# Designs tried in a protein design chat: VH-VL binders against q9vpl3. Part 45

Target 1, 224 residues: q9vpl3
Amino acid sequence: RGKINIQRPKAPHYERARVVAVTQPKYPELPKAKSCFKTRAERTQQQQENPYNEIIAREVRNWLDHSRLVAFFHLSSITADDIFRVRVQLHKQNLHLKSYGSKIIEQAVKNTRYEAIVPLFHSNHCIVFSPDPEKTAALLRIVRRVPQMVLLGGIVEETMLSRNQLVAYAQMPGLHAVQAQLVQTLSQAPGHLIQQLQAHQNSFVQVLDVHAKNQMNEETPKST

## First folded at step 13 (VH-VL)

Design C121
Fold by OpenDDE, look of step 13:
Parts: sequence; C-alpha cells; structure tokens
Structure C121 (fold): chain C 224 residues (1-224), chain A 120 residues (1-120), chain B 112 residues (1-112)
Amino acid sequence: as target 1 above (224 residues)
Amino acid sequence: EVQLVQSGAEVKKPGESLKISCKGSGYSFTHYWIGWVRQMPGKGLEWMGIIYPSDSYTRYSPSFQGQVTISADKSITTAYLQWSSLKASDTAMYYCARIDYGEYFGFDYWGQGTLVTVSS
Amino acid sequence: DIVMTQTPLSSPVTLGQPASISCRSSQSLKHSYGNTYLSWLQQRPGQPPRLLIYKISNRFSGVPDRFSGSGAGTDFTLKISRVEAEDVGVYYCMQATQFPYTFGGGTKVEIK
C-alpha cells in the first residue's frame, strides 16, 4: 500500500476533480477591506508574476497556432520517469509533450478561438502538439500503453474534438489513403462499364451465332 | 538532434560594433526561446536576455538592458547578439542556449560559445 | 534579483567518492503554480554548460544516475554518488522562477 503522502495528496481523478470544483462552495469574496494593504511581498510577487506568465502564455499560444494536432491529457499519478519515457516515444514521432500551468493556459487562450479548452485544465494535465494530424493514430497507440495519461479531447485541423471523436478520427484512413481509394474506385468504373458493355455485345454475338448455327442446321437437307 | 551553432571567435577594438550569431537546427526554431549568457574569463555565468524567434519578443536582464541588442531571423533559424560599441569589459565567452518552458523551464541545449576579445 | 549562493567554491574529491554541492537562494523559488524552477548545470573544462537537473530533481536526457538533485524553498543540493573523472568541472545552479534569471557562483569539482 503506497504510503499516502499526506503532504502532497495525489491529485484526484479528473472526474472527481470536476465534481469537487463544481461542488466547492463559492464563498463570497470577503469585501476586500480597503485596509488590506497588499503586503509588499504580494505586490512584488504579482508584479513579477505578470511578465513571466505573459512570456509563457506567448509560447503556449504559438504552439496552439502552429499545431494541426493538439491533444489534451489528464495525468493520474504519473512519475517523472514515466513521463520521460513517454516523451521520448512521442518525440520520435514528432509529437511534443508539454506541461503548463492552468492559469498560464487560461491567459494564453483568453479572448481567442481556444477559450473553450480552459475547462479541461482543472487538474494535472499535459498537452501534446504536432504539426501533422496524421500522427493522431501514432499518438493514441503510444498513450494506450500509458494508463496514467487519460485523453480528454483535442484539436485537429482547427476543429475541437471530443475524446470519442478523436479516437474515431484516428481510425479513419488518412486523406491520402481515402483519395487513393477514390481514385482506384473511379479508375475501376470505366473498366467495369466497358466489361458490361462488352458482355452485352458478346452475349448478342453469341445469340447471333447460335441463331446462325440453327439456321445452318435447318438448311441442311435431310438427305433421305 | 538539437544543435545550436555559434559564429567563430571575434577579436575587436574598443568602439567597434559586433554582431555574433547562433543558428539552431534539429527542432522547430520558432517554438523555443533563445537566451544569451555571458561568461567573463574565469568567472561565472550571467544571464543577458531572451528572445522568442516567432515574433522577436525580447526581454533583457537589467544589467544588459541598453548595452546589447538581441535579435532573430526565423527564416534562417538564427539568433543574434550585437553591440553598437564594444568595451574592453565586453571581453568574454558568449553562449546561446535554448529555453523550453513547457518541459524543462531552463536552458536545455547550449551553443559551443563565441569568444569575444576586445583589446586595444 | 534573486541571489544564488553556492557552497563550497571548490570541492576536491577522490575518485569513487561522493560529492555534494549546495545552492541557496535569497528568496523562495517556489512559483505560484507550485513548481520550483531550479536547474543544475555542468561545465566541463573548455566546454559549454550542460543541463544536468531541472525542476530540482529531474535528470536531463543522457545524465547518469549518479547525479541527483534535491531541495525545497531556498535550499537545494546536487549530489554525485560516485565521482568519475569525467565529472571534473564547474557546476552551477540556476533559478528561472523570476526575471532576471540568475546563476550561482559555481562550484569547481576537482579530483584529488
């Protein structure tokens, strides 16, 4: 029984985290008594945090804007070593695993087309970026071996997809494969048509031949 | 493989201008920050500033603000550090390094360094 | 600015023996998001710095297991379990919790 680290409680499962987040009593913000002088420390921390967050938010935005595949994962009690292993595997496929703070992500996506992703980041999470949407299948294959990584959803070709939709997308033949199949089908159509046309002609010729043979047989005088 | 290759050693006189380069390869140059670090002879490391090549956003250390200019050309995946007027005190090794805030939150890959010697 | 203080300045070590380097920050390096952005760098003679440890205790790719990082808040330690000849160089701690980023003064590891 792994020693429950009471000092660092394991982040709850994302579903539990969502429930907890929704059920947390919204305590009315205590009227900020005018006298609560933000301690010099708080002011300094806020002033220092702001530029830093902006810098990281810029990076996040850039990844989002230049990725054709983005996948969001919940991390459940994953070790640093496990993350490293997964990262190496993903990297081999030109998949980039990144982890950012929820507040940074919020700042990065505020007033953007990505704002809808904010609710996905209520717990420990990571994001996988790729410039190639065809790597979706590879991503899912790798992640299947990592039970600590739970797929929450993703963005493919600027379209937000649910978990199920992303899985379905990964199962689809690539665009090129579909195109190839289409071309193949289209290329077979004329051949089939020709065959059908020839079949009718051949059948007609056969019928005529039979008719001719029958006529020849009728014209052969029964030599009495 | 991620590589940062810096320009060769420079010998200059006080008052001359200088621009040294750092070329990134083996990764998406526009997605990662580039930082510059100074190391004076026999001394420690000093952070100078950072640049985001995607949009050329730059931040400097207060100690180097106005003393140097950091720039980047994303088309050739190269970052630059430049002086308008060199001083003898600028004699140092200069390193460029990549920063990944999404994973390491530090300098993960370093250039080989550029030695700048400013002598009268 | 956060001041990073390393001790000792020099660490002569016998081959095969452990080494320990301390880094103290003037302020807590714990970020508001819960992470502590402390890194350890190794600089071998005539070479550029190399990342060893990031976020206090995580080994960078290719870093041997003999290197380990620990600490919290303002006190951090780099340990080498068994010093090898290739470990000779200067080690730096670096904070990236706030701007400007700052380095420790360095610790020179030498072989006795």
Scores: ipSAE 0.817, ipTM 0.909, lowest interface PAE 0.6, mean pLDDT 88
Fold by ESMFold2, fold request of step 14:
Structure C121 (fold): chain C 224 residues (1-224), chain A 120 residues (1-120), chain B 112 residues (1-112)
Amino acid sequence: as target 1 above (224 residues)
Amino acid sequence: EVQLVQSGAEVKKPGESLKISCKGSGYSFTHYWIGWVRQMPGKGLEWMGIIYPSDSYTRYSPSFQGQVTISADKSITTAYLQWSSLKASDTAMYYCARIDYGEYFGFDYWGQGTLVTVSS
Amino acid sequence: DIVMTQTPLSSPVTLGQPASISCRSSQSLKHSYGNTYLSWLQQRPGQPPRLLIYKISNRFSGVPDRFSGSGAGTDFTLKISRVEAEDVGVYYCMQATQFPYTFGGGTKVEIK
């Protein structure tokens, strides 16, 4: 029993901290002026982390610059095994699932046209990057079976799309399918060729019109 | 599958230069960082630095700043670790490893290692 | 620089019994954005290191369920619930919360 006496005079920090916390009186929140300024310790930590955060932001910028499809999701609690299984499924479609801190994303998109996406990352989230915008339908099919991932919106061909706009984009015919249809049409009668070209052009116009008229709307569960 | 394949073992004399390589395959090389780690004989691991092959941005551990050069050639998906003048104290196993800050935030895949022996 | 201290330095364990490895950092590993970037590596004899656990408690792909990580702040633990012969090797903790990245000194796990 020799150590009991020593431990009793020095109660564990957990017990001491717990007692202090429960006896603290509750007061109204102090004026915002004092709460707005960072403490010395917070400023010191931020100064040490700022150059490090830029390194991570460099990675985010590289993904954004080389991805013609970017999709943003809210991410609920999910096991590492479940998220890994989803990542493998997405990878098979050249879809790359990543997570970055919201302040990192803010730093990465500062002074770019994508600054409007920052509010999407105030909660737990993940992002899917891909060079292949035609994979949007495959992305939505895979994620449909993952209730922990809730689509917020995306970027397609450098145009921000809301959730509903991205879903609508996924339903359009792919560029390669339109190109294959054109080749097939050249093997047919001339009048049929003109009709097929006009139908394919209308499909392209609809895709371009969605890009030009609509943009990704910031989505919150309470916004209307 | 993701693989990092390093160049073979080297036996050198003090004062000689050396450049060892780390070739990445099975992933998009320019979207991931490559780090170099030293393991002296019978000792633990020491971080030497990292490079981002997309733009060749590098960051060195203070202990290795000015001692080595880290570089990459993204056209052949290869990163390099280079000494201009080797010392006997550079005798060690050198590993390259990949970092993904968007997923694991650590060294997720490792090369097989390159043993460098520097002796008179 | 953040100093990472591992205990024990050597952990001889009877086959099928648990092993526990401790890692302590000289300062909190919690990044200001909320995550703690503490990982565990395994180096089997004659092999390169491999990632076991990332962000304190998440198992990397292909890592058996018998490995688990826990901890917060400055104190972290790797546990092997039932040590198997293939688990022999040296285990390292590593922090990636700030530069320079630093490793613990290693813990050698052996079958006794």
Scores: ipSAE 0.760, ipTM 0.890, lowest interface PAE 1.0, mean pLDDT 80
Fold by ESMFold2, fold request of step 14:
Structure C121 (fold): chain C 224 residues (1-224), chain A 120 residues (1-120), chain B 112 residues (1-112)
Amino acid sequence: as target 1 above (224 residues)
Amino acid sequence: EVQLVQSGAEVKKPGESLKISCKGSGYSFTHYWIGWVRQMPGKGLEWMGIIYPSDSYTRYSPSFQGQVTISADKSITTAYLQWSSLKASDTAMYYCARIDYGEYFGFDYWGQGTLVTVSS
Amino acid sequence: DIVMTQTPLSSPVTLGQPASISCRSSQSLKHSYGNTYLSWLQQRPGQPPRLLIYKISNRFSGVPDRFSGSGAGTDFTLKISRVEAEDVGVYYCMQATQFPYTFGGGTKVEIK
């Protein structure tokens, strides 16, 4: 079982060269790119893990499909206790802090409009999901105290936003604030309100008059 | 507060059917998996299977495939474990538990258990 | 199936003294993405199991710091630095790295 024995009897030049070449040990050449070949153990592990990874990707897709706010963060070193405290604070605002493997996220968004997010996960990361896009300001306020979480961008109402766009979105007034601003405007300018109502009334009259004129021209009287 | 509340203890005879329930509250029911775990009297824990209530996708342990049915009704935030024909060997405590692959990657919250007794 | 073997089967401990529980898997629990999904559960007498430690060493919410987990690959340990009366019960290790999920046989912790 050891190396071949080259002490075999000498053969004629032609036959000796053939015999020596056959009987000498020749190890296979190493693969030129061994990193391209997976071992048997690695192949078996990945074959078993692919269906399992799809189960986890199902969870990720469900979060993405049912979240009107998704925020992506780079995550620096943080203790388990500190990240737990952040998670509790976020949960009170209906903000759900999750972390999934980058390959799981790639699998979850493959063949979707969200494939563009995959490069965000080449480093340490976490994701915040919420059904409530109005909670964006609360999210940013909470993570301001957490320098380990660096905002990369997000998705609001199925629209991808950069970091700056998401910050600007968070500063927008809520629906109640917009409603309050409208009431305040109406209270401050009675003359403006009258002018606006009169303009809308005149506009409706003009539309109705044009419509009635068109109908009159299209109608043919029936004598029967 | 996350809670899993299971249906009450059951005393049954061999050959009878049974459906026990696990009602989740205090969290987004459809975003988390529900698993079922059996504990035979004086024994350890056995995983039976899981369900994702969002789409009713199920996966069974090989030991329980074809022996039980796992289902869910997301409109009432409830998961179920069901037998078509009970055997005396089904006498055990049955737990439901929640799985979160995005945080703990394991059974983070458990129901109180449902004792099922099958005897003549 | 991954077989999970716990030792000891029973651990009688003097109140206030440490306890140590071992769990060994029949194959590595390290997922190809580098995480190891090994959990420890506690089941007090007459109660359901509860999550104690996840991903080898992280304490679940409300778990006292006297509980600690360690290990890698196939060999894992749960330690209780100072056993209290409320710690009596059965402890299970569990793997979630692949289906089917499997549990250790349990270790009963008792006060001497």
Scores: ipSAE 0.756, ipTM 0.887, lowest interface PAE 0.9, mean pLDDT 80
Fold by OpenDDE, fold request of step 14:
Structure C121 (fold): chain C 224 residues (1-224), chain A 120 residues (1-120), chain B 112 residues (1-112)
Amino acid sequence: as target 1 above (224 residues)
Amino acid sequence: EVQLVQSGAEVKKPGESLKISCKGSGYSFTHYWIGWVRQMPGKGLEWMGIIYPSDSYTRYSPSFQGQVTISADKSITTAYLQWSSLKASDTAMYYCARIDYGEYFGFDYWGQGTLVTVSS
Amino acid sequence: DIVMTQTPLSSPVTLGQPASISCRSSQSLKHSYGNTYLSWLQQRPGQPPRLLIYKISNRFSGVPDRFSGSGAGTDFTLKISRVEAEDVGVYYCMQATQFPYTFGGGTKVEIK
């Protein structure tokens, strides 16, 4: 009784092979889950200029042009309730949380000084606007409590800042405080210089005095 | 607090011109759209058009295109709805409302309404 | 134009009972950007409209939790879990997905 080689099963008889080939259930190809990523071509065809894009782009541009603080955030699985809570907190600080489509933002910033921000908007995002750059620290404090909001970068006083730069900026004292510190530092600079100059002179005099004292002690004859 | 205050009720005759106003306060007037909505007596709401006060960009409903003029004066944070020649069919309540496309994508705050009565 | 159809026209409700209002659009309200811009408005007698719900299910500021919105595509629902006397008025759905913006015909909520 020939050992059935389970590892190399003999090919079925030609007739059986034909029947098996014909009776193989043609499973309908599961519709390839059209990846939510519309192909560039599908994106281009749908670019029928949605009249909304133009009007919303206008709004976005206006916010950008009149804000001294702009912060860009990625949103990760945030609920509507959470957004509402954050919005209320931000609003108390005259910070305005807005959300726009990436295409709208792209249209709004096209051929403008803001064009460099386009790569930041490939995912769910929101933008915080403020007329007051001094509110940066308040913004970061509020957002720190919202892990679903990830800071991507921002614009402060028409300067684009990375995430790290924006954090650093928020830690800086206010302009007036910095000015006060600067004045204080400048006022102390001459005094410090004088002190350093005098220190060298004083040290030199001390060395000379010690030398003189040592010489006097050597000249005192051992009265044996 | 965001407020839209509209001008008072108007009684006019057919053929007369009319300009009603909507004053915004408590927010940056130039950053939000103002829309106008008509409500005829005992009827529903009809969108008329919108204006962006920052640059006075306007868009009208086809039904109201050429029938009314929407304008704004950002210096006094006021939007306007104007008729050159009123008809009896223009008798209605007119509401102004703020639109925020960045958050609500709709009318978030409404004026109290202006009743316009056109009678021969 | 997108036609918004509300049902029922009138909804007599007993105090403390739930109410449900339906809004159907003639075409999908899903925008190309993935959002659906459907809003619900409340108009009390002698008052201007008030925003209740935006983007299908989000409550506007100051709106009680007894109000909820749901739906997708062409079918939307506003629910009031427990109707109060102050809820008497006409409710409108509104689409802002396409120009011109259009409103439903309104549903009158009354107390039985």
Scores: ipSAE 0.866, ipTM 0.940, lowest interface PAE 0.5, mean pLDDT 88

Design C121
Fold by OpenDDE, fold request of step 14:
Structure C121 (fold): chain C 224 residues (1-224), chain A 120 residues (1-120), chain B 112 residues (1-112)
Amino acid sequence: as target 1 above (224 residues)
Amino acid sequence: EVQLVQSGAEVKKPGESLKISCKGSGYSFTHYWIGWVRQMPGKGLEWMGIIYPSDSYTRYSPSFQGQVTISADKSITTAYLQWSSLKASDTAMYYCARIDYGEYFGFDYWGQGTLVTVSS
Amino acid sequence: DIVMTQTPLSSPVTLGQPASISCRSSQSLKHSYGNTYLSWLQQRPGQPPRLLIYKISNRFSGVPDRFSGSGAGTDFTLKISRVEAEDVGVYYCMQATQFPYTFGGGTKVEIK
């Protein structure tokens, strides 16, 4: 009885192959979680100036103009349910997750200070808006649990930040804390300066004392 | 919580002017569109128009263009629907609703409605 | 204008049984941006409309999982897996793909 090659099973007889082919359960394609986000190719084709573009562009512009925190995310194979969950979490923090077409965004930011964001929208993306830049840490905390949301960059206080810069910003103490620290540092600066100046004086005095002691020892005649 | 609160029921005569209101609360009023929808007695829903409160940009349904005026006062987070001269055919329930194009691309929150009755 | 046609006009349903409502558009509701902006609204007696489903199949916040939306192009369906007493009302489909926004004629769901 020939060794059954488990790695390369012999092709079944034609009739069996036919039965297997017909009996292969056509698993209904799991409803392709229609990514709420159309593929890049589908987005490029219909350049028809949709009257909606202007209307929606107005909304986008308004969000950009009134948000002190804007974060851009790439979406990778995220389900509608996942997006919903994230949205709920973000909303609790007064973070607003929005999704707009690339063309709409392009129109919205054309000839504005925001034009630099256009390259970020070549793929499936979403934007998070907030009126409060202090929510950056909360935003990052929430999205860390969502691997399908990849941070691309953001705008904080009208400044465009890279991903790394945004992460760094989120790790910074709040403005008030920084101000307090600054005041504390400034208040300590004169004391430190005085201490340093006194340290040099003290060192000098010590050197002089040592010198004086050495001179006194040299002047003591060896009484033979 | 997002809420739209509309003004109370109105009983008017033909030829009278009317302005009904929709006050938004629980969200940034200037960032979301407000739409008006008419529902005649025992009938379906009819889209009338939309307004963006931030800049008061307005778009009307062709059927309602020139028949009504949609406006907003962002300072008091209120949208308005007004008639210069009411007709008996204007008798209906009027709903305001919020539109978010960035999320739902539809009416996500609705007011309770304002019943307008125009009778001689 | 895009005409939205709903069927049936009335749907008497026994409690616990499924219900299905169809909505057909006169034109494709697929937007140039790739999304289809079809929504389903529920209007209970004496209440304002409520958003149930947006973009064909997405449940709005607070909507029970017994509600589901499906479809593509011009044909859309709202399904209720197990009708409850609170589900009595008129259901509307709405398209927001093109101005003017248009609604279906409504389907009245009643308990037998």
Scores: ipSAE 0.866, ipTM 0.940, lowest interface PAE 0.5, mean pLDDT 88
Fold by ESMFold2, look of step 13:
Parts: sequence; structure tokens; C-alpha cells
Structure C121 (fold): chain C 224 residues (1-224), chain A 120 residues (1-120), chain B 112 residues (1-112)
Amino acid sequence: as target 1 above (224 residues)
Amino acid sequence: EVQLVQSGAEVKKPGESLKISCKGSGYSFTHYWIGWVRQMPGKGLEWMGIIYPSDSYTRYSPSFQGQVTISADKSITTAYLQWSSLKASDTAMYYCARIDYGEYFGFDYWGQGTLVTVSS
Amino acid sequence: DIVMTQTPLSSPVTLGQPASISCRSSQSLKHSYGNTYLSWLQQRPGQPPRLLIYKISNRFSGVPDRFSGSGAGTDFTLKISRVEAEDVGVYYCMQATQFPYTFGGGTKVEIK
């Protein structure tokens, strides 16, 4: 869009004045080679590129919208054979490893509740999608043997979690498991029961607190 | 295993309509694009267009825009290629193929092909 | 449209000898976000195409090690280190960097 001036003088002050005079535009009858406007070919390429990028972004949005677990990783140099083996292991657990360009991800999440993830894609990265949030522990177990994949954070049940929160989530039972544990706890002695209820209550409040924060961050403008 | 199964060969007359199918299985059908590719007898491959079955978004090659209709029914994991009025020049093999922009950026799995013959 | 030009059009080779197929694009296949989306397909006689190589040099699942891809910018090469009888067929390069997707004209590999 804008024209970038590459020339930077390294000469003394009087040479800078000469460079400025040389760079002043003249109006010859020659071709528009020094025109500030984009050429027809450049305009056509950008028009074609925008619709193509939106098609790829549509796929990214679909994965995000239909995945109850999303995990973001930094990706170091890795062989094609090694990443293929990881992908196969993940696929057996209904975990889908994908890679998209950073600008495409930014375009995909613009004006959505997912905008907060954009800073995670500054460097090489990959994303794991799954409809099964219960598979978080399996995901972390598989990638623990893959030092090239470094966990950055994730999304669970539409709630953004930091790396440490996602690891903690993987070690805790799900809501159904917490509810089942509470039922079993009701069969125990009263003093022991109070202690266990407070522990489960704190875990439940912690999960709800994360959800409440993310709901406040993801409210539409008309809801605030 | 990812599999794309196409409908059987067709013999038609010019002016007739036709709808051929491509049924996907062994993967999450709505998360991947389906493309259609034409191969005329003794010739190379030509991209016709793509569809995203999740929302039926379509994109056509300029060479095929207005000549065919690409559609999908995600409830039966099937994509379609349709002509309202066949021409003799439509005689060709037609392939469907899957596209994954998250890894391969290309047609990773192909159907077996549907031969369409249009003659008087 | 990006024009994909393959050479040679026909590559008769002695069994067990190498084959090399070139593909040239009319413009760079590097996407603005850094990747180059060039693929190689194999079509055996009477069969649909199958993916061999994606993103210039990555072998697809089940593709033998004797197939390798290389190149950059506008010039790309598929090599078969030792041609076997089952390698007979037509090989296509394809670009997915921009619409419309385009294929090379094909290179027929046959045993002489």
C-alpha cells in the first residue's frame, strides 16, 4: 500500500542534502516506474489473496467453534517423520494437530471472543483441536515426549486458560467426576465429609471463577 | 481410513441434467473442504471448484463458474457436482478430493472417479 | 492464473535407474505468509491421482523413500532414485498458493 523508501544516507550532512535533491521526483514522459500507486498486477494479486485468506480463515473459525478443547503450542524445528508420528498418536485420541499462518489466524478470530489468542502466534506454532475436553490429560502426556512442542495455553469449554491453568485442569476430574466424587463423599463420616466438601467446593469455585472472568471479557458491546 | 466414494459412470445425451455424488467417510466431513477436478480423455487435470460442507460455502474456478453447481449435504456426508444442461464437451472423468488447509494444502485423498459420457 | 510447466513430457527410463521431473511456475509459489504450496501427484494407469509430496519436499503417508521433492521459488523437481515397475504413470505438479489451483501438464514415466 504505502511506498517504502529503502535509501538511508550514511554520509556527512552536506551529502544528505545532495541525496535529498537527487530523490526529488521529476515529471518525465517515461513509464510510471516511479509511481506511488500500485500496478495493475499488484492490485490484482492483493484482491485474489484476500478472498483466498478468508477461505482458510473460515476453516480455522470452524475448528475453533466446534472444539471444546483447543491447545496452543510453540513449535521448534522438527522432522516431518517425528511430527507425523505425533499427529497419528494425537488422532487416536480425537486430537487434531493443525498449523495455520499467523495472519490467517488473526483474520479468523477478528471480532470474535477468541481475539485474545493473537499474541500467541508471534513465532512458529501449532494448534491442537478436539471436541473432547476430557482428552487434555492424554494430549499433555503425548506431547511431554515431544520437546519441540511447548505448551503456551489453551481454551477449555470456551474458557481461556493459561499454560499452568490448563495443566491443572488436566490433573483434576471434570465436572461430572467432581459431582460423582461428592456423591461418594456423602457416604463418609461427618468430620471427614466437611473437609472433603470444602476441598471440592474450592475446586469448583476455581473453575467457575475462570469461567466468570472469561464471560466478562467475551460479552458483546450491547451487554455492557 | 479416509475414503471418498463417488457415484457410478453416467451415459447422457446433450441437454440432459446430471448430479453426481461423492460420499466421505472415516473423517470429520464438515471440517474439510471437498474439491472437484475434471480430467478430459487423454488430458491432464483441471480444478473446478471447492465447497466447505459445514456451511456450504463454495468457490469456483473462473473456467467453470456458471457451468456447474457444487453442493453438499452434511447430514449424509456427501458432496455433489451438478449440470443443468450437459454438452458433449462435458465428456470426462470427474474426481472429488479432500483439502486440508491445516497441514497439506492440497488434495490429500481422492475419490475413484465418475466417468461421464455425453453423446447423441 | 499461475501456469505450471512440466518437463519432460515423457520420461522413458530403464528399470532401477533414476528419473527426474521438473516443474516451473510462471510466478513464485511462496505464499505471503511464508509457505510454498507445491504438491506432486502420481496417477497410475486407470487409477485416480494420489498425493506423493506436499509443501515441496514432504512425503505423504505411505510414499516410498525413493521419491523426493526439492526446489524453491518457481523451479521444482521430483526425483525417483530407482524406478520400479509400479512407478509407471503420469506425474503432475500442482500449486495451491492461490486460486485458481493449477496443475502442470503431466510427465509420463514409462519403462524402456
Scores: ipSAE 0.740, ipTM 0.879, lowest interface PAE 1.1, mean pLDDT 80

